# Designs tried in a protein design chat: VHH binders against Uncharacterized protein MJ1408. Part 34

Target 1, 350 residues: Uncharacterized protein MJ1408, of Methanocaldococcus jannaschii (q58803)
Amino acid sequence: MSREANPFKKMPTILMPDELMAKALRRGEKVANEMRQKELPWLLKARFVEEHKVRTIASVVADNLQKVIDKTPPVRKLPKFYQEMVEVLVGIDDFKKSMGAFKWASELVRKLGNEYARKIRKARTPQQAGKLRKEFVGRVKSILEQIHPEMAFVAVAREKLKDLPTFKDLPTVVIAGYPNVGKSTLLKKLTGADVEINSYPFTTKGINVGYIGEIQMVDTPGLLDRPLYERNDIELQAILALNYLANLILFIIDASEFCGYTIEEQINLLKEIKDLFKAPIVVAINKIDLVDEERVKEIEEKLKEVGIEEILKISADKDIGLDELKERLKKIAIKEFLKDKDAENKELEC
Short names: E, the ipSAE of ESMFold2; O, the ipSAE of ESMFold2 at other seeds; V2, 0.75 times the mean of E and O plus 0.25 times the DockQ between their complexes.

## First folded at step 16 (VHH; framework vhh_6qgx_2)

Design j4 (from n4 with S111E; at its last look DockQ between E and O 0.81; V2 from the best seeds 0.64)
Fold by ESMFold2 at other seeds, look of step 16:
Structure j4 (fold): chain B 350 residues (1-350), chain A 126 residues (1-126)
Amino acid sequence: as target 1 above (350 residues)
Amino acid sequence: QVQLVESGGGLVQAGGSLRLSCAASGFTLSRYEMAWFRRAPGKEREFVAAISWESGDTFYTDSVKGRFTISRDHAKNTVSLQMNSLRPEDTAVYYCAAEIGWTPDEYLHTEYYDYWGQGTRVTVSA
């Protein structure tokens, strides 16, 4: 039940070709200066200096490229939520292709380093040794420029992926409803603790994560709070990734309409959310303290007409109905979570 | 060409405060990690604090958390180390260091950095 870290947080900064080459040349010259202090015959010293310079440059370049690969998780081994986020934000195939380019370049630079080091050991003059090292450096520069587009792609991907939210493997309730229906107030009252704000694609507000015991509550401001026709296909795919998290949807209706949306508009959004998600839906009719009982009954009847069976009547501001809501959310979310775990286990048996 | 010049060292009594500055030139704000290391008499250099120009994230060794604050000034292209509640064991030569990029678990080590200042001496008396 521990919080699991974002698998992309450990990606290093992606250096561009000139930056990586400059770093490698600095390290190579440092080693060359150390080697020049050795007492060796004139030609042997030239060979030794240039050989170690080449090996150092090759190692710095190849190791840097390999570290990016090693510290980047294989996408297809990630939880499905993260796989979908990689597809939405960067594209899995292009990401894999770019990692392949890093691997190709790293292996080629290492091979060339070994080849040129052996040639330098056979050099007949210090000038020949120096020319071989310069040729090697030119080949490495060319290789890095060849993969420059892939390096740039991975740099952009890193910026998009390193701050993705972390989610626990727990029964999860996702909250939906128009702005100002009371979602944030309700989340705080149900969880009783500070809500964690996490980044999420296509919203500047992020997502809010809180807990009721071992139930993970997720509020999605800017995501599930407006009609789907306002979303392009990429944004919809990011929203649909929440299906890998949600065991239950809690939809909030503002009975008073003071949120700025009519009950019909709110129910239309509910219908869209119902079509998006596989999870069952609980509807909470909020702000019942601001309307009379007949109004609440009218709303309840409309909800039943559209197929909503789980309806609770609350006021988050006045602490009405919250204990009953909390217990109902727990029961349903745990049931659906266990059902999903059973389905996953049957898939693994095959 | 990256150049680093430290200033602000001196003599201070235990419990006092001191502010070190490091003037940096020759790099972009989003590409370099900047760090402070220190070397006590007879000891090796040890990591004190780092700040990422890329993100503004800060990192501290445990012995200075809550007492030292690393900060940056983009307009002056400087990194500072505010040292409060100084102790005699903080006596050391303090060095500013820089290297391109950030690599987790490696930025804490002296070998990660190619660029170093000359150091500024801090002496904390009882």
Scores: ipSAE 0.559, ipTM 0.837, lowest interface PAE 1.3, mean pLDDT 86
Fold by ESMFold2, look of step 16:
Order: sequence, then structure tokens, then C-alpha cells
Structure j4 (fold): chain B 350 residues (1-350), chain A 126 residues (1-126)
Amino acid sequence: as target 1 above (350 residues)
Amino acid sequence: QVQLVESGGGLVQAGGSLRLSCAASGFTLSRYEMAWFRRAPGKEREFVAAISWESGDTFYTDSVKGRFTISRDHAKNTVSLQMNSLRPEDTAVYYCAAEIGWTPDEYLHTEYYDYWGQGTRVTVSA
């Protein structure tokens, strides 16, 4: 089975210029003290001590910057969902520019370390060797301050991105519908296990992820459960990123209207979702145990007028119609997932 | 300037429990990774557990997982290691260590940390 983790959780702590320089100087002094214990003529000892101090400082700084690069996923190689989230939350171009600054600084510090080490080996006095090392340290400080804005940017980006949800590369059903239509009850009944609650932008409730076998079920409280006109453009873009995840939308209608929304309001939300998402939609008319058959037929007819082809009648509380719904969701989600994978492979041929 | 002081070591019977504490002085531990390492007789230091002071995320070596719990106390500037279900092979000198920042895969190695305590001995009798 193909499983993924949030690719940004492996990013290391981003040290600021003063923090990284302090760490490098501490390690440089530790190495210098070890080298001073060697029995060498005074000039050769001075050269040896200062050379190793410079090489240690250079490697600590350069390696720290390089490790950030190495452990940060290349955004353009990520699944499209994560690419869109990076764009929404931080901006891909600025993120790439900042990684370039880390690379530039790492390479420059390493080159300067080698340059100053060679100069120190040629120093004519211990005082000259010490002066060269101090000059090197000053230049490293300057380089780090020059990239300070990019270091700060990456630190903020890391904090925003490390809490993004983990989604598996599986056929995926996204659940939508007003609050209290029975989405959470249905998710629990279909998956048979506690759902994982994950952070997601612009909702404090997060998102719920559960599974029916190898079908990934995603419930989005606070996102696809109210009219989209209440969202600003950035929030809407974050919601639309779900297009890259969803193979199928499951929209839940509360036939009883006990959720507090009329059927007309619920259908209006459905129409908004239909306009925004590429994936096919299955509608489940829930709480059919609380209304008569004539009402359910009326709702079904209205749904057909809106263009909904897949309609199921269920009661999550009473376990009515759930096996049929489960099997229909699996069939459609797998079909759409395979179509998306086939299209993706053909696109990569060129 | 910066000091780490361990306490809580001692002699305990197999199956027993012990709680180690590490007090930090000379700096606040914000943005530091804190870890416990141990050295058994004739062996090198090995990683036991770590906690990120910033996030509270914890990490354990496999042999102690489920038995040991690392925790922090921001008010006291301390980190603790609760050791349950102790075994004779847990006998070692336990060291507290600290270093700024977290780097995946690097934090379990002794060379990652510049700050070390003096150690506290734990002896587990059969």
C-alpha cells in the first residue's frame, strides 16, 4: 500500500544568523582548545589552531544551511495538493528564492573557509593568523545577515507547513454538506474506526480522515459546510486545492431539515460545490427514517433536476442503506482514481 | 555559564521504576533539543530519549519505548526521564544533553550535542 506523510515535517529548525553564528563559534573554540594541546613550535601551533577554527566554523555554518535545503522537499515534485497549499500559505516563488539564498550562502561560506585556511597556513606571525580568522568570521556574519530575510521567511514557512494534513495516494472521497446533516455519524459508521483530526487552513476544527478499506474518506468541518460566498479569495483557493485530492464528492442532505437548513438551502450549497469541483458527485439523502417516503421522493426529484445522477437514501443512525452506499462510493472513487492516474501517466510521456 | 545537572539515580530492583531529572542553568531552553543518553560499562554512549523544548515532540530508542517517558517543565527549566519496568541491561550512567535546534536523523548522535551533564548512575539488580 502507498502511504505518505506530510513532507514538511522533516524540515529542521531554521536558525537565525546570531544563533547559527554562536553555534559555529562555540564549536570553533572547542576545536581550537583541542588543537592548543599539541606540542608544536609557536608559529606552527598558531597556524594550526586558527586554521582548524576557520574550517570548523565554515563547516558548521555551511552544513547547517545545506541541511535545510536537503531536508526541504522540492515543491514542484510534490503532489499537486501540496504544491497548491505551499502557494496559498507562503508563495512558491518566494520559497524557491529563499532556498536559493541558503544555497548561495552555504557555498560562499565553504569557499571562504577554504580561502582563509590557505591564507592562515602562510601567516608569518601568530598575530597575522588570528587577524585572518577574525576577518573570516566577520565575513561569515555579513553573509548570514545578508540572507536574514530569507532565513526568517523559511522559518515562518516551516511553521505554517509542518501542520499540513497527511493524505495517502489512494482513491479519495470528500464529504460535503451543512453542519448537523449527519456527516460525522456517517463517517464513523462507514469507516468503523476513530477518524484522525488534522489541521487545515481556515478552519479551527481541522479535517477528519478515515478509511473504508483502501478508500480515503475526508470530512471537512468548517470548509464545505457553508455557503462559499462567505469565504475570501485565499480561503476559496485553499478549499479548491481539494480538487487535487478528491476523486468523488459525497454530499449529504438532511431530509428532515433538523440540521437547521431547508432543502432549498442544502441544494444551493450542493450547486456551489458542483460548480467548484471537477469530481463527480454522489448525494446521500440522510435521516430518511425521520420523514415519509413522499418527502424523500420530492427531494430526489429536485436533485435530478440539478443534474445529480447518483442518489442514495440512507439513515446513518439506523444503519439503513449504508452497505449499498459504501460499495457505490468504492466503485466510483476507484474508477475516477484510476482515470486520474492514467491521465497523469500520459501527460508525463511528453 | 551553561550547566546541566542530573539527579535521581540510584539502585533499583528489576521491574522497578526511577525518575531522573535534569536541571538547566545559565540559559533558557527555548529552541533547544534535550536528550538523555546512557553509557553502560564497557560501551559507548547510546541515545535513550529526546524532547524538543519548543514543540514537546518526543523520540525514543526502541529498547525503551513504552517503558520510559521523557517530559519537560518550563517553569522549573528541567527535563525528566520516567523509567518504568527497569531491566538489568538498563544499568548505566545516564547523561542529560542539549543543543540548539532540531535536525532529523542527527539528534540521536552524541556529536549533535555540545552541552552535557556530569551523569547520574542507575543500577538495576536482577
Scores: ipSAE 0.595, ipTM 0.862, lowest interface PAE 1.3, mean pLDDT 87
ESMFold2 (binder alone), look of step 16: mean pLDDT 81; pTM 0.835

Design j5 (from n4 with H109G; at its last look DockQ between E and O 0.91; V2 from the best seeds 0.75)
Fold by ESMFold2 at other seeds, look of step 16:
Structure j5 (fold): chain B 350 residues (1-350), chain A 126 residues (1-126)
Amino acid sequence: as target 1 above (350 residues)
Amino acid sequence: QVQLVESGGGLVQAGGSLRLSCAASGFTLSRYEMAWFRRAPGKEREFVAAISWESGDTFYTDSVKGRFTISRDHAKNTVSLQMNSLRPEDTAVYYCAAEIGWTPDEYLGTSYYDYWGQGTRVTVSA
């Protein structure tokens, strides 16, 4: 059984050059002290002490860099949602370039460690052995400083990516509509009290996640509640990543216009969202208790002109139409979820 | 160099509580993983709990989950282990350990940590 989890939580701490070098030197000196306990002639002891110090420093540095690579998920193998988020937050190409720098440095440090260990074994004096070890350390410091920008980049990337939300692999409904149309009230009434707030890029309010049985309901305040022309390219990319999450869009219309937006403005936002998303859209005409039946019918006719097939008439505040909406959302979201799973299975069959 | 000094060990009745403290002196701990290990008589040191100094994220071995709480105090530069519902099986010398950075799985092993305290004895009587 496959599980969805934030793939970046397992990334190790990214040490900076001075931190990694200091750790390596501590481990090297520990080994050196152990070697000094051996009963060996003066020159042979100096060779063995310096050789083991070099091998330890090389291993500590190279292994640390390699572990970052090994514990970082390869972006191209991630679910598409995470691939889009990596591009938006850090840049996939820069991330891959930085992993390449870690690999290059790890391999070079190993090669130098072997090279200098062999030279030290042939040193003619203790002073020559010590000089060779100091040269090796200097070269390792230089290599780490050379990749310092990539180390810093990966450290920042780790902080940004470890906070990405984890969504369950469940049929998912994403809620949209202008502010104050009743989205939060509706979400609470459909799912109950246990709505979780999770971080999401480019919104200060986060996202609200709740459940109707095994249906994942996601409200995105600050993302799907204003026109596209107000958004920069990066915000738009984060919105488009929701395509890989949403099985169904629930768009909320405030029939009363008390939200501060005309029906025409609300329908224009609906059109923009319809163009952005591949998922089917269900429209709920909310606050029908505040307007007459003929106004609701007028709104319904305008929605049909826009190509909306599924329209529900509700009042979240008065608990009107919510049972029917809940059942309709479940049916459509499950249908679309299973359809997506079948498409994935066909690709895997080859 | 970081120096770690444990305190708070002693004799306690089964079902009782103890609070161990580990005072760190020397370099700043801001990017360090801090851990408690313990050694029962005749056994090797085993992992008990860890905390990331910066984030406060914690990890516990299964046998102490729900009974032990690891915490840190930035102002006093200490890490603590609150041990509740103590059992005779918890009898051991408890060691504080520290190392820069966190690496998954490896942080559970004694070889991950360069800095160690001398240990504090905890005896839980029946």
Scores: ipSAE 0.699, ipTM 0.905, lowest interface PAE 0.7, mean pLDDT 87
Fold by ESMFold2, look of step 16:
Structure j5 (fold): chain B 350 residues (1-350), chain A 126 residues (1-126)
Amino acid sequence: as target 1 above (350 residues)
Amino acid sequence: QVQLVESGGGLVQAGGSLRLSCAASGFTLSRYEMAWFRRAPGKEREFVAAISWESGDTFYTDSVKGRFTISRDHAKNTVSLQMNSLRPEDTAVYYCAAEIGWTPDEYLGTSYYDYWGQGTRVTVSA
């Protein structure tokens, strides 16, 4: 399963019962009109017209439902990031149950279409043939109304899942830190290219994606810029899904505290992120141009006390330390990416 | 009565521009896929462009990408096709089509759409 495309963008529109039935009836009548052009005795014509109408209605309904199944990726075969997002946004069990309802209805409509077509071939009057076709239509309407809740559920799920970000299968660095520590400025400086904005659950700001060569850089405003205690369980699950994306966390500290948060508050957020993520963490002490060297050394010492060994000192605004940061990020992200690929291959082999 | 009516066709020189319009009446387009097809003399209808009415997502056949732009106007209940850098190969009758819902790949075929206009003629001279 590739990270390079959102697998849910290929889901077709989920028609509601009245919409699908109306489409099927239009197509059935079109076929009926074509069949009426044949020169046949009145009973044989009635049988022929009604049989083809029934077969067309059945195929339109059953094929529509089956196409939803066929164009929807099986959750169990998705990359783990997308599996977790399905659980967070819609619920895997309810999604699978609803897809099962589509399959059940598709198979039943097809079976009934065959059964009623055979009955119509044996009709003794045109009125009997018409009555059988009307009965079949009534049965199909009933089946569609029975699965209406599942159709509505899948329609909502499609809307939520089609907005999931598309990530390339590349070494990935996720940027964290309080607002105003310089994350956006740093991302622009490091990537040298336009940042792409993608939607992500539970943030209206979206996520920002940029590149350093073949390194995917991801900034998540509204997600990794607040303490965990401010998050409900669903938001936390969405944050934890980033574990399946991130090969490296880049945490930004504002040495000047002009961001509005003390160094202690920033380090507390760092500790929370360190506990949540499996990926290694590089800390960049930013805005070193606004404080003296002794303050930077104090911050560096505090970071080492909490277990951070990869520390860089930068100023994004003044282009200080960015080349070294870029090279360090590349080396670590690539190493962790390859390590994760090896683990994935062995897990699938076993 | 559900109806699609095209307008805006005509004669233009190669390299010129033309804007086609398709007015829909008798239904609400909120969940419809709207498309333009064309039929060159002696040939079958072929897909040109489509737009999903609600989302605004657009699709184009390769030969018109960058030259043609499909757009929608909710207030007028119309779909438009802006055709720039026209070539003699673009000479055709252009048809507006509509169908409820979008299905990948199938929306490219004429059999996907139940509703059709009568067409508007576009002639591009060398």
Scores: ipSAE 0.684, ipTM 0.896, lowest interface PAE 0.8, mean pLDDT 88
ESMFold2 (binder alone), look of step 16: mean pLDDT 79; pTM 0.814

Design j6 (from n4 with T103N; at its last look DockQ between E and O 0.80; V2 from the best seeds 0.71)
Fold by ESMFold2, look of step 16:
Structure j6 (fold): chain B 350 residues (1-350), chain A 126 residues (1-126)
Amino acid sequence: as target 1 above (350 residues)
Amino acid sequence: QVQLVESGGGLVQAGGSLRLSCAASGFTLSRYEMAWFRRAPGKEREFVAAISWESGDTFYTDSVKGRFTISRDHAKNTVSLQMNSLRPEDTAVYYCAAEIGWNPDEYLHTSYYDYWGQGTRVTVSA
């Protein structure tokens, strides 16, 4: 039940071709200066110096590229929610292609380093040894420029992915409903004062995360609070990723309509969310203190007509019905969470 | 020519404060990791703190967390180490170091950094 760390935060800085080459040349020259202190005949010293320069440059470049690969989590082994987020933010196939380019370049630079070191050991003159080292450097520069687009892509991807929200592996309730129906008030009342704000794609307000014991409550301002026809395809994909997180949807209806939306409009949003999510839906009819019981019954009947079986009547402002809501949310979310864990185990057995 | 120059060392009583500064010249620092290391008498250099120039992300050794603050000033090309609640154990020569890029496995090690200052002495009396 620990808070999961973002695995992309361990990715090293992605150096661009000229940056990596400059670092490699600095390290190569340092080694060359050390080797020049050896007492050797002129030709053997020239071979020795150039060979060690080549081996050092190759190692610096190849190790740098390999470390990026080693510190990048394999996307397909991440939980499905995070796989979908990688697809939305950067594109899984392009990310994999770029890792392949790093691997190809790292292996090729090592191969060339060994090849040129052997040629330098056979050089007939100091001039030939120096020419071979210059040829090697030119080929490394060419390899790095060839993968420059992939290096730039991974650098951008790193910045996007290291800011991904982390969620605990807990039963999770996602809250939905139009603005001003009482979502934030309810979240505070159910979870207490401490609500964490986390970034999420396509909302500048982030998402609010709170807890009822071991139940993770997620409010998504800007995501599940307006009609789908207002969303582009990428935004919709980010919303659909919540299917891998949500064990239960809590939809809030404002019985008074003072939120600015009619009951019909609120139910239409509910139907859209019902079509998008696999998780069961609990509806809370909020602000019952502002309407008579007849109105609440009318809303309840309309909800039953659209297939809602779990309906609770509350007032977040007046603390009415909140204990029952809390217990119902816990019961359903835990049940669905355990069901999902059983399904995952059956997939692994098959 | 690339240079790192430390300043701000001196003698201070236990519980006191000092602010070290590292001025960088001959660099475009935008992609560099900047670090402070220290060498106590008879010991090896050890990592104290680092800051990524680009992101401002900071890292601290456990013994200084909550007491030391590393910061950067883009306009002056400087990195500073604010040292509060100083202890006699903090007595050391403090070195500024720099290297392009950050690496999670290597940033703690002296061998990661190609550029070093001359050091500034900090003495904390009991």
Scores: ipSAE 0.683, ipTM 0.897, lowest interface PAE 0.8, mean pLDDT 87
Fold by ESMFold2 at other seeds, look of step 16:
Structure j6 (fold): chain B 350 residues (1-350), chain A 126 residues (1-126)
Amino acid sequence: as target 1 above (350 residues)
Amino acid sequence: QVQLVESGGGLVQAGGSLRLSCAASGFTLSRYEMAWFRRAPGKEREFVAAISWESGDTFYTDSVKGRFTISRDHAKNTVSLQMNSLRPEDTAVYYCAAEIGWNPDEYLHTSYYDYWGQGTRVTVSA
């Protein structure tokens, strides 16, 4: 997918103080050279050259800082998923504080540029005009160094946030279960060949996104495929951000245990997910072609004891039960999606 | 002090390929946006492609997408434009440009870039 779909992909490069100052000085000298070609008396030429240099430097610095603010989405206006990801990856309060520093510096540089331009127009000698411009440049350098930590913070934040996945505003099903239970095979069978891979924090495999009509299907290898107690607080917060995406969780059980995990281990993972996620859960008992019907019934009874009401019996490899699963997923995901949209509309009325 | 020198232009038949190179000297490229622009006969200079030196992120004008590939070589301090499936309308003088940083609104505009090469001619015969 396009980088332009993630709102953070449009953030400009965050220049460091020496980089921004060097750019501003280059453009100031270009303007100065143009002004030196004018036919003016010696003192008026000096004033004119230095004034335009100051105005150009001020504009380059102030506009650069302001552009970062203009191209950074206000976090409070983002969908809740992205708000949570900003908190987890960088910290919302520090991000807002840093944007405030950019605004403060941009406004101050522009104000100083106007002040020094006025002083230069009144300079009595070319040396006085040059000293005023040098003083202005020194003040701009000092301002940029004062906000250097905030510039560095935003640069790191930009790198982290620009790689966030972009999700469509559609009914969304998140797939969970241990590795090798058949999640990826099932996703491909349900959605076809059009599956896209996106980056997500704390997984090197990324996430897989596919579609059943207008239903967004998300497979999360490395995220919802192992016990949550193995994760630190930051990783857990990134996983819990999925609460703001998922309208429905599809949990896959491998009835055969060939995945390498016992049914008890798989149900324990399901319990953790059920306790932490607000979305309803549908369980698909996969690989039913490899076990006796009595075993499938035993698994189904254990799932009912855990409180799972939506249970489907499938074989992704043998194309068993997939049509019914697809229909059930659509019905529930759409219902939950519309329910969330109704709640959002009610909040806007306040 | 920064200097950009293009090479690799020439005459090719439609459907053919050329590889343009841009050698950079006098600055550290690590934070620069590098771009190719072109000027067709009787036209103004227009954006072709760009690459962010550090990240390798690339951008292309629609008419060259899928046919042209911009790349960088850290060891040689060069940016290249591999042009495949060339068409007569690709005939132009191609210019290398550079500026520190990327800006989403301005990277398409010639005024964004302070550093320019001399240009290299590409002619695609029918």
Scores: ipSAE 0.678, ipTM 0.893, lowest interface PAE 0.8, mean pLDDT 88
ESMFold2 (binder alone), look of step 16: mean pLDDT 82; pTM 0.845

## First folded at step 17 (VHH; framework vhh_6qgx_2)

Design i1 (from j2 with Y113F; at its last look DockQ between E and O 0.90; V2 from the best seeds 0.74)
Fold by ESMFold2, look of step 17:
Structure i1 (fold): chain B 350 residues (1-350), chain A 126 residues (1-126)
Amino acid sequence: as target 1 above (350 residues)
Amino acid sequence: QVQLVESGGGLVQAGGSLRLSCAASGFTLSRYEMAWFRRAPGKEREFVAAINWESGDTFYTDSVKGRFTISRDHAKNTVSLQMNSLRPEDTAVYYCAAEIGWTPDEYLHTSYFDYWGQGTRVTVSA
């Protein structure tokens, strides 16, 4: 039922061919040293030493590769937010191809380990047993070098994906509006001191996450604060992923225009966001203490022409209208969250 | 090759503090998981804390959370364990361990690590 954790945080370190081979050889030699201590006839000892060395090397290499696969979620089974992020940051097809190379190599190394262990059991001399083990090691090295590009690719992908934000499975409000409209002040007033900074692609400011009881509030500096036509396709895809997170959009209008953008510019941004997001929108007209009541009414009428039904009039600085806004956001976000949960459950049944 | 040498152990009163150090010698540890384990007399080694050298991410067993802090020093090539609010049950030989790479949940087990120090004794009196 919970979808809060970043599924990529559990990906192991991706070892490069020489690192993995060195680890496997260390473990193989450790086992070999243990076997040399046993009281065995010299040919049997040689066979057992080399056989256990081969089995250990094969297991270390194959298990390491398989663990990367096992600890990496299949992309198609992820929540849509994470599927979109994988495509944006890495490319789903290339990621799947590289994971396939890990599986191919793991299975081949395990197969070769079994083959060479059987051959070593039949060795007629210690020299023959040692030659077979050396041949096996050479083939494992070749296999790892063959998939070196895919190992490097997955290592880069891991770095990009493990830092994706972790969101709680809660009713979620995403805050939008131009810079300096009062978003940060409002977020702090609504949530108190319980605000977390999280990384998000294509913004160096990160995203701010705060809570009103069980409502998750998300502020997206650098993402939903300028016209979308100014963004390239990759940035737009990252913005679109927020559709899979948001139950409600809170758009902030600066009535005073001191933010540096006219009301017309702010409403144009609102229209772009309204077209882009499926979630309902609540508009808060902020800084009403700095403008005439007539001006606020004009802004409200323009918003109604755009199709905005939920309009609140506030001043974050002066604590005007915040209690009503808080209750309105909570009511709508919970309603939309429960609708999405019902749809999700029905989809899983199908 | 990597060599690990622990230091900083000793006798301390309950509620006191000690700082353990683990000096690594060899090439770089940039790709390594570093850990502290401890062994009380007659018991097996148990996980205490770990740090990923590259990321700085830390992990602690529940009984030491909030009391112990693992840290790394890139310049000295050392890992430290600051042990505060020590209790008699913290009495053990403390071992530094290292292994290339990080794998979830596996670093809790001694079998994950190939490199070990010789240990440093910590005794906590009532």
Scores: ipSAE 0.684, ipTM 0.898, lowest interface PAE 0.8, mean pLDDT 87
Fold by ESMFold2 at other seeds, look of step 17:
Order: sequence, then structure tokens, then C-alpha cells
Structure i1 (fold): chain B 350 residues (1-350), chain A 126 residues (1-126)
Amino acid sequence: as target 1 above (350 residues)
Amino acid sequence: QVQLVESGGGLVQAGGSLRLSCAASGFTLSRYEMAWFRRAPGKEREFVAAINWESGDTFYTDSVKGRFTISRDHAKNTVSLQMNSLRPEDTAVYYCAAEIGWTPDEYLHTSYFDYWGQGTRVTVSA
């Protein structure tokens, strides 16, 4: 699975025990009605009708449970972004255990269907055949109630996981920095088009996605725009999943401090992001039209002290430095993307 | 007690528009896939459009994309099919269908659905 495809979009609706049982009984009765039209002696018709009802109910229940398994890829085979999202949102171990419960129940229902169908073939009276079918139905209801917690768990997991963003398999730049440093203005100027909003955990704002040709630009409002030490461990895991998407981080500094944060506060956020992400970082010093050259040099020196080698000086509002920024982002993001693809291929060869 | 009732069919000239409605009674649609199928004279029922009631996700057969719009109305418990730019080839009896749950690719087939309306006739004259 690539980073572009959300493998959980194909998960079917998870029916609860009563819903699945009702569907199975409805289809069993339809088959029974069709079989009742056959010209057969009284006892043979009863056996035939009840046997087909049991086989249909067993198939509807077991096939439904198996389809959930079949349409849900194994977690360990997923792209790493989705593996991390499963852990953050639902828990990998509980998800695996719940899939095991579906498999157990599906296999048991099939086994019981075969056993009861054989018993019904030997029924001495129509009443005996009907009693065996009712007993089978009771056993299936019991099995479904036993796995009800796992069915509910998977239903919740499906709703959380199918809404995860779908990213194109492209070189990706993630934008970071405090609010009001010019991120949204810059994204619009660089991409030239409306951005797409995608859902992401722990923010109702979602993720904004735009493009420079084949470069995917991602702005993460509510995720990478405040100190990371304020986050709980689960929120931090969701932020760290961005490591599997980001080939390059673009950190934006507001040279004027009109954003409401000092240069020192902005650099402290940069240091936190640098510590957590594996991708290289490019810093853009924005709003250089509002400060003098000495101030920009001071900011540059502080950035070099933190270990930042790629520094660009821009004004998004005045269209200063944007062409150079665009070309630098493209070159670095493509280089890192190709390195990651090569590493992924070597890992799979093992 | 569970019932689907279509309305809105009729005679219309090519290039015209028609809106079909399907009212559901006797069940809560929140967990259902709803669909429109049609049967042209001498042909089998074919898939036209579907909507998942809960998510609002829609699906269309290729021949109606851009011309037909399926929608739901929670307050009225109805699903509708807005049919624009109608062609004589759209002449058919249109059926509303429903089934609990969504399964990829299976909702394209009549065998997926247990609940059906009686149909509403649409005739598109040249």
C-alpha cells in the first residue's frame, strides 16, 4: 500500500449481533419459501426446507464476518503511516485480537451449520427438523453475543480509520511554525490553487494540502504550531506519524514578531520539531520587508547555532524570495523522497 | 411493515429533467445503503446510483455521471434521484432498493438488496 491509498476505505460496515442475525434470518426465510414450492412428500419437504434454511443462515453470518477480515489488510503489511495510526487511534493488539474473534466465530458458525444440516437430514418428523433449526439459530445468536465487544470495537475502529487522510505518493513538504507567521499565505502563493482539507487526529481543523507540480505541500494547523511539551503521549504519537509522510520540513519564522511570538520562542519550537523529526529542515525567515538587514542577520546567526544549514529569506506578502524557495524545496524534497523509496525497497528485499 | 415507495416518474422530452423520490417506512435508514436501479424494456435491472445513508457517500454508473444526482433527506426519511439532461436511453422502470450495511462492490448488484420498491416508470421521448 502506498502513502496515497487509505487501506481502511474498503472496510465493510460492521453489523452488530442483532443486525447480522436479522439479515441472516430474513435470507433464510426467503430460501425456505422458495424451497416450499417444490413438489415433495411432507417429511422430505420439511427436511429440505429446514436444511436449506440452516445452510443459508450459516453462510450469511460466516461470510459477513469473513468479509470484514478479507477487506481489512493485516496491520503488519500496511505502510508505516497507517500502522502508527492504528496504534494511536485504536491499539494494534486489540485490533488483531478482535479480527481473531471474527475468524473464530466465522469458522464455528460454518462448522455448526454443517453439523445441524446433517442432523436435519435424519429428522423423523417436521417438528424435529424445525427444533434442530431453532437450536442452531440459538447457538449462532450465542456466538454473536460472545463476540459483541469485538464487533463494537471494530465498528469504532472502522469509523476512525476510514477517515484518515489519503496522501499522494509524492515528495512531501510539511510546513511548521507558530500561528500567524504567514504559513497560509505562503502555501497559497507557492501552490497557486485552493488547498484540500483532510482529516487528521487531534485537530478538527484538518490538514491543508496543496501542490507545486509533483511536490505535495502539507500545512498542519493545530499540530506543529505550538510547543510539543504541552501534548500528551497519544497526541505526540499522532504528530510523529508525520515522519512517514514528510520528506522535508519547512519551518517559518516571522522576523517581525507581529505573530505574537518572540524569535526565541519561535526558535524553541523549531528545536522541539528538529528533535522529533527525521526529515531535514529548511527555515524560511518571513516578513523580511518589515525588519532591517541587521535583524535578519541576527536571526540567521541564531538559526545556525541551532544547527540549521538551509535558510531562506522571504516575504510572502511582497513576493520576495518565493521562486528561490520553491526551487530549493523541490530539489530537497525530491532527493529525500528518492532516498526513502530506496530504503523501503532494501527493507522489503530482506 | 418495511416499505419503499417510489414517486416522481412520468413522461418527459429528451433534454428535460425529472426528480424521483423514494420514501422509506418501518425501519431506521442510518445503517443502510440506498440505491436506484432501472430496467429498460427487454433488459435486466442495472445499477444507476447509490448513497450510504450515514456517510452521504455517493456512487454512480458511468452513463449517468454528471447528469444524475442522488441525495438523502434525513427529516423526510427519503432518498431522491435528480435526473437532468435525460435521453431516450434513460427510459426504464426505476426501482428504489435498500440493504443494511455497505460492502465494497457488492452494492452494485441486485442480489445485495433485500428491500425493493414497486418501481416508477420514466419515459423519455425523442
Scores: ipSAE 0.677, ipTM 0.895, lowest interface PAE 0.9, mean pLDDT 87
ESMFold2 (binder alone), look of step 17: mean pLDDT 82; pTM 0.852

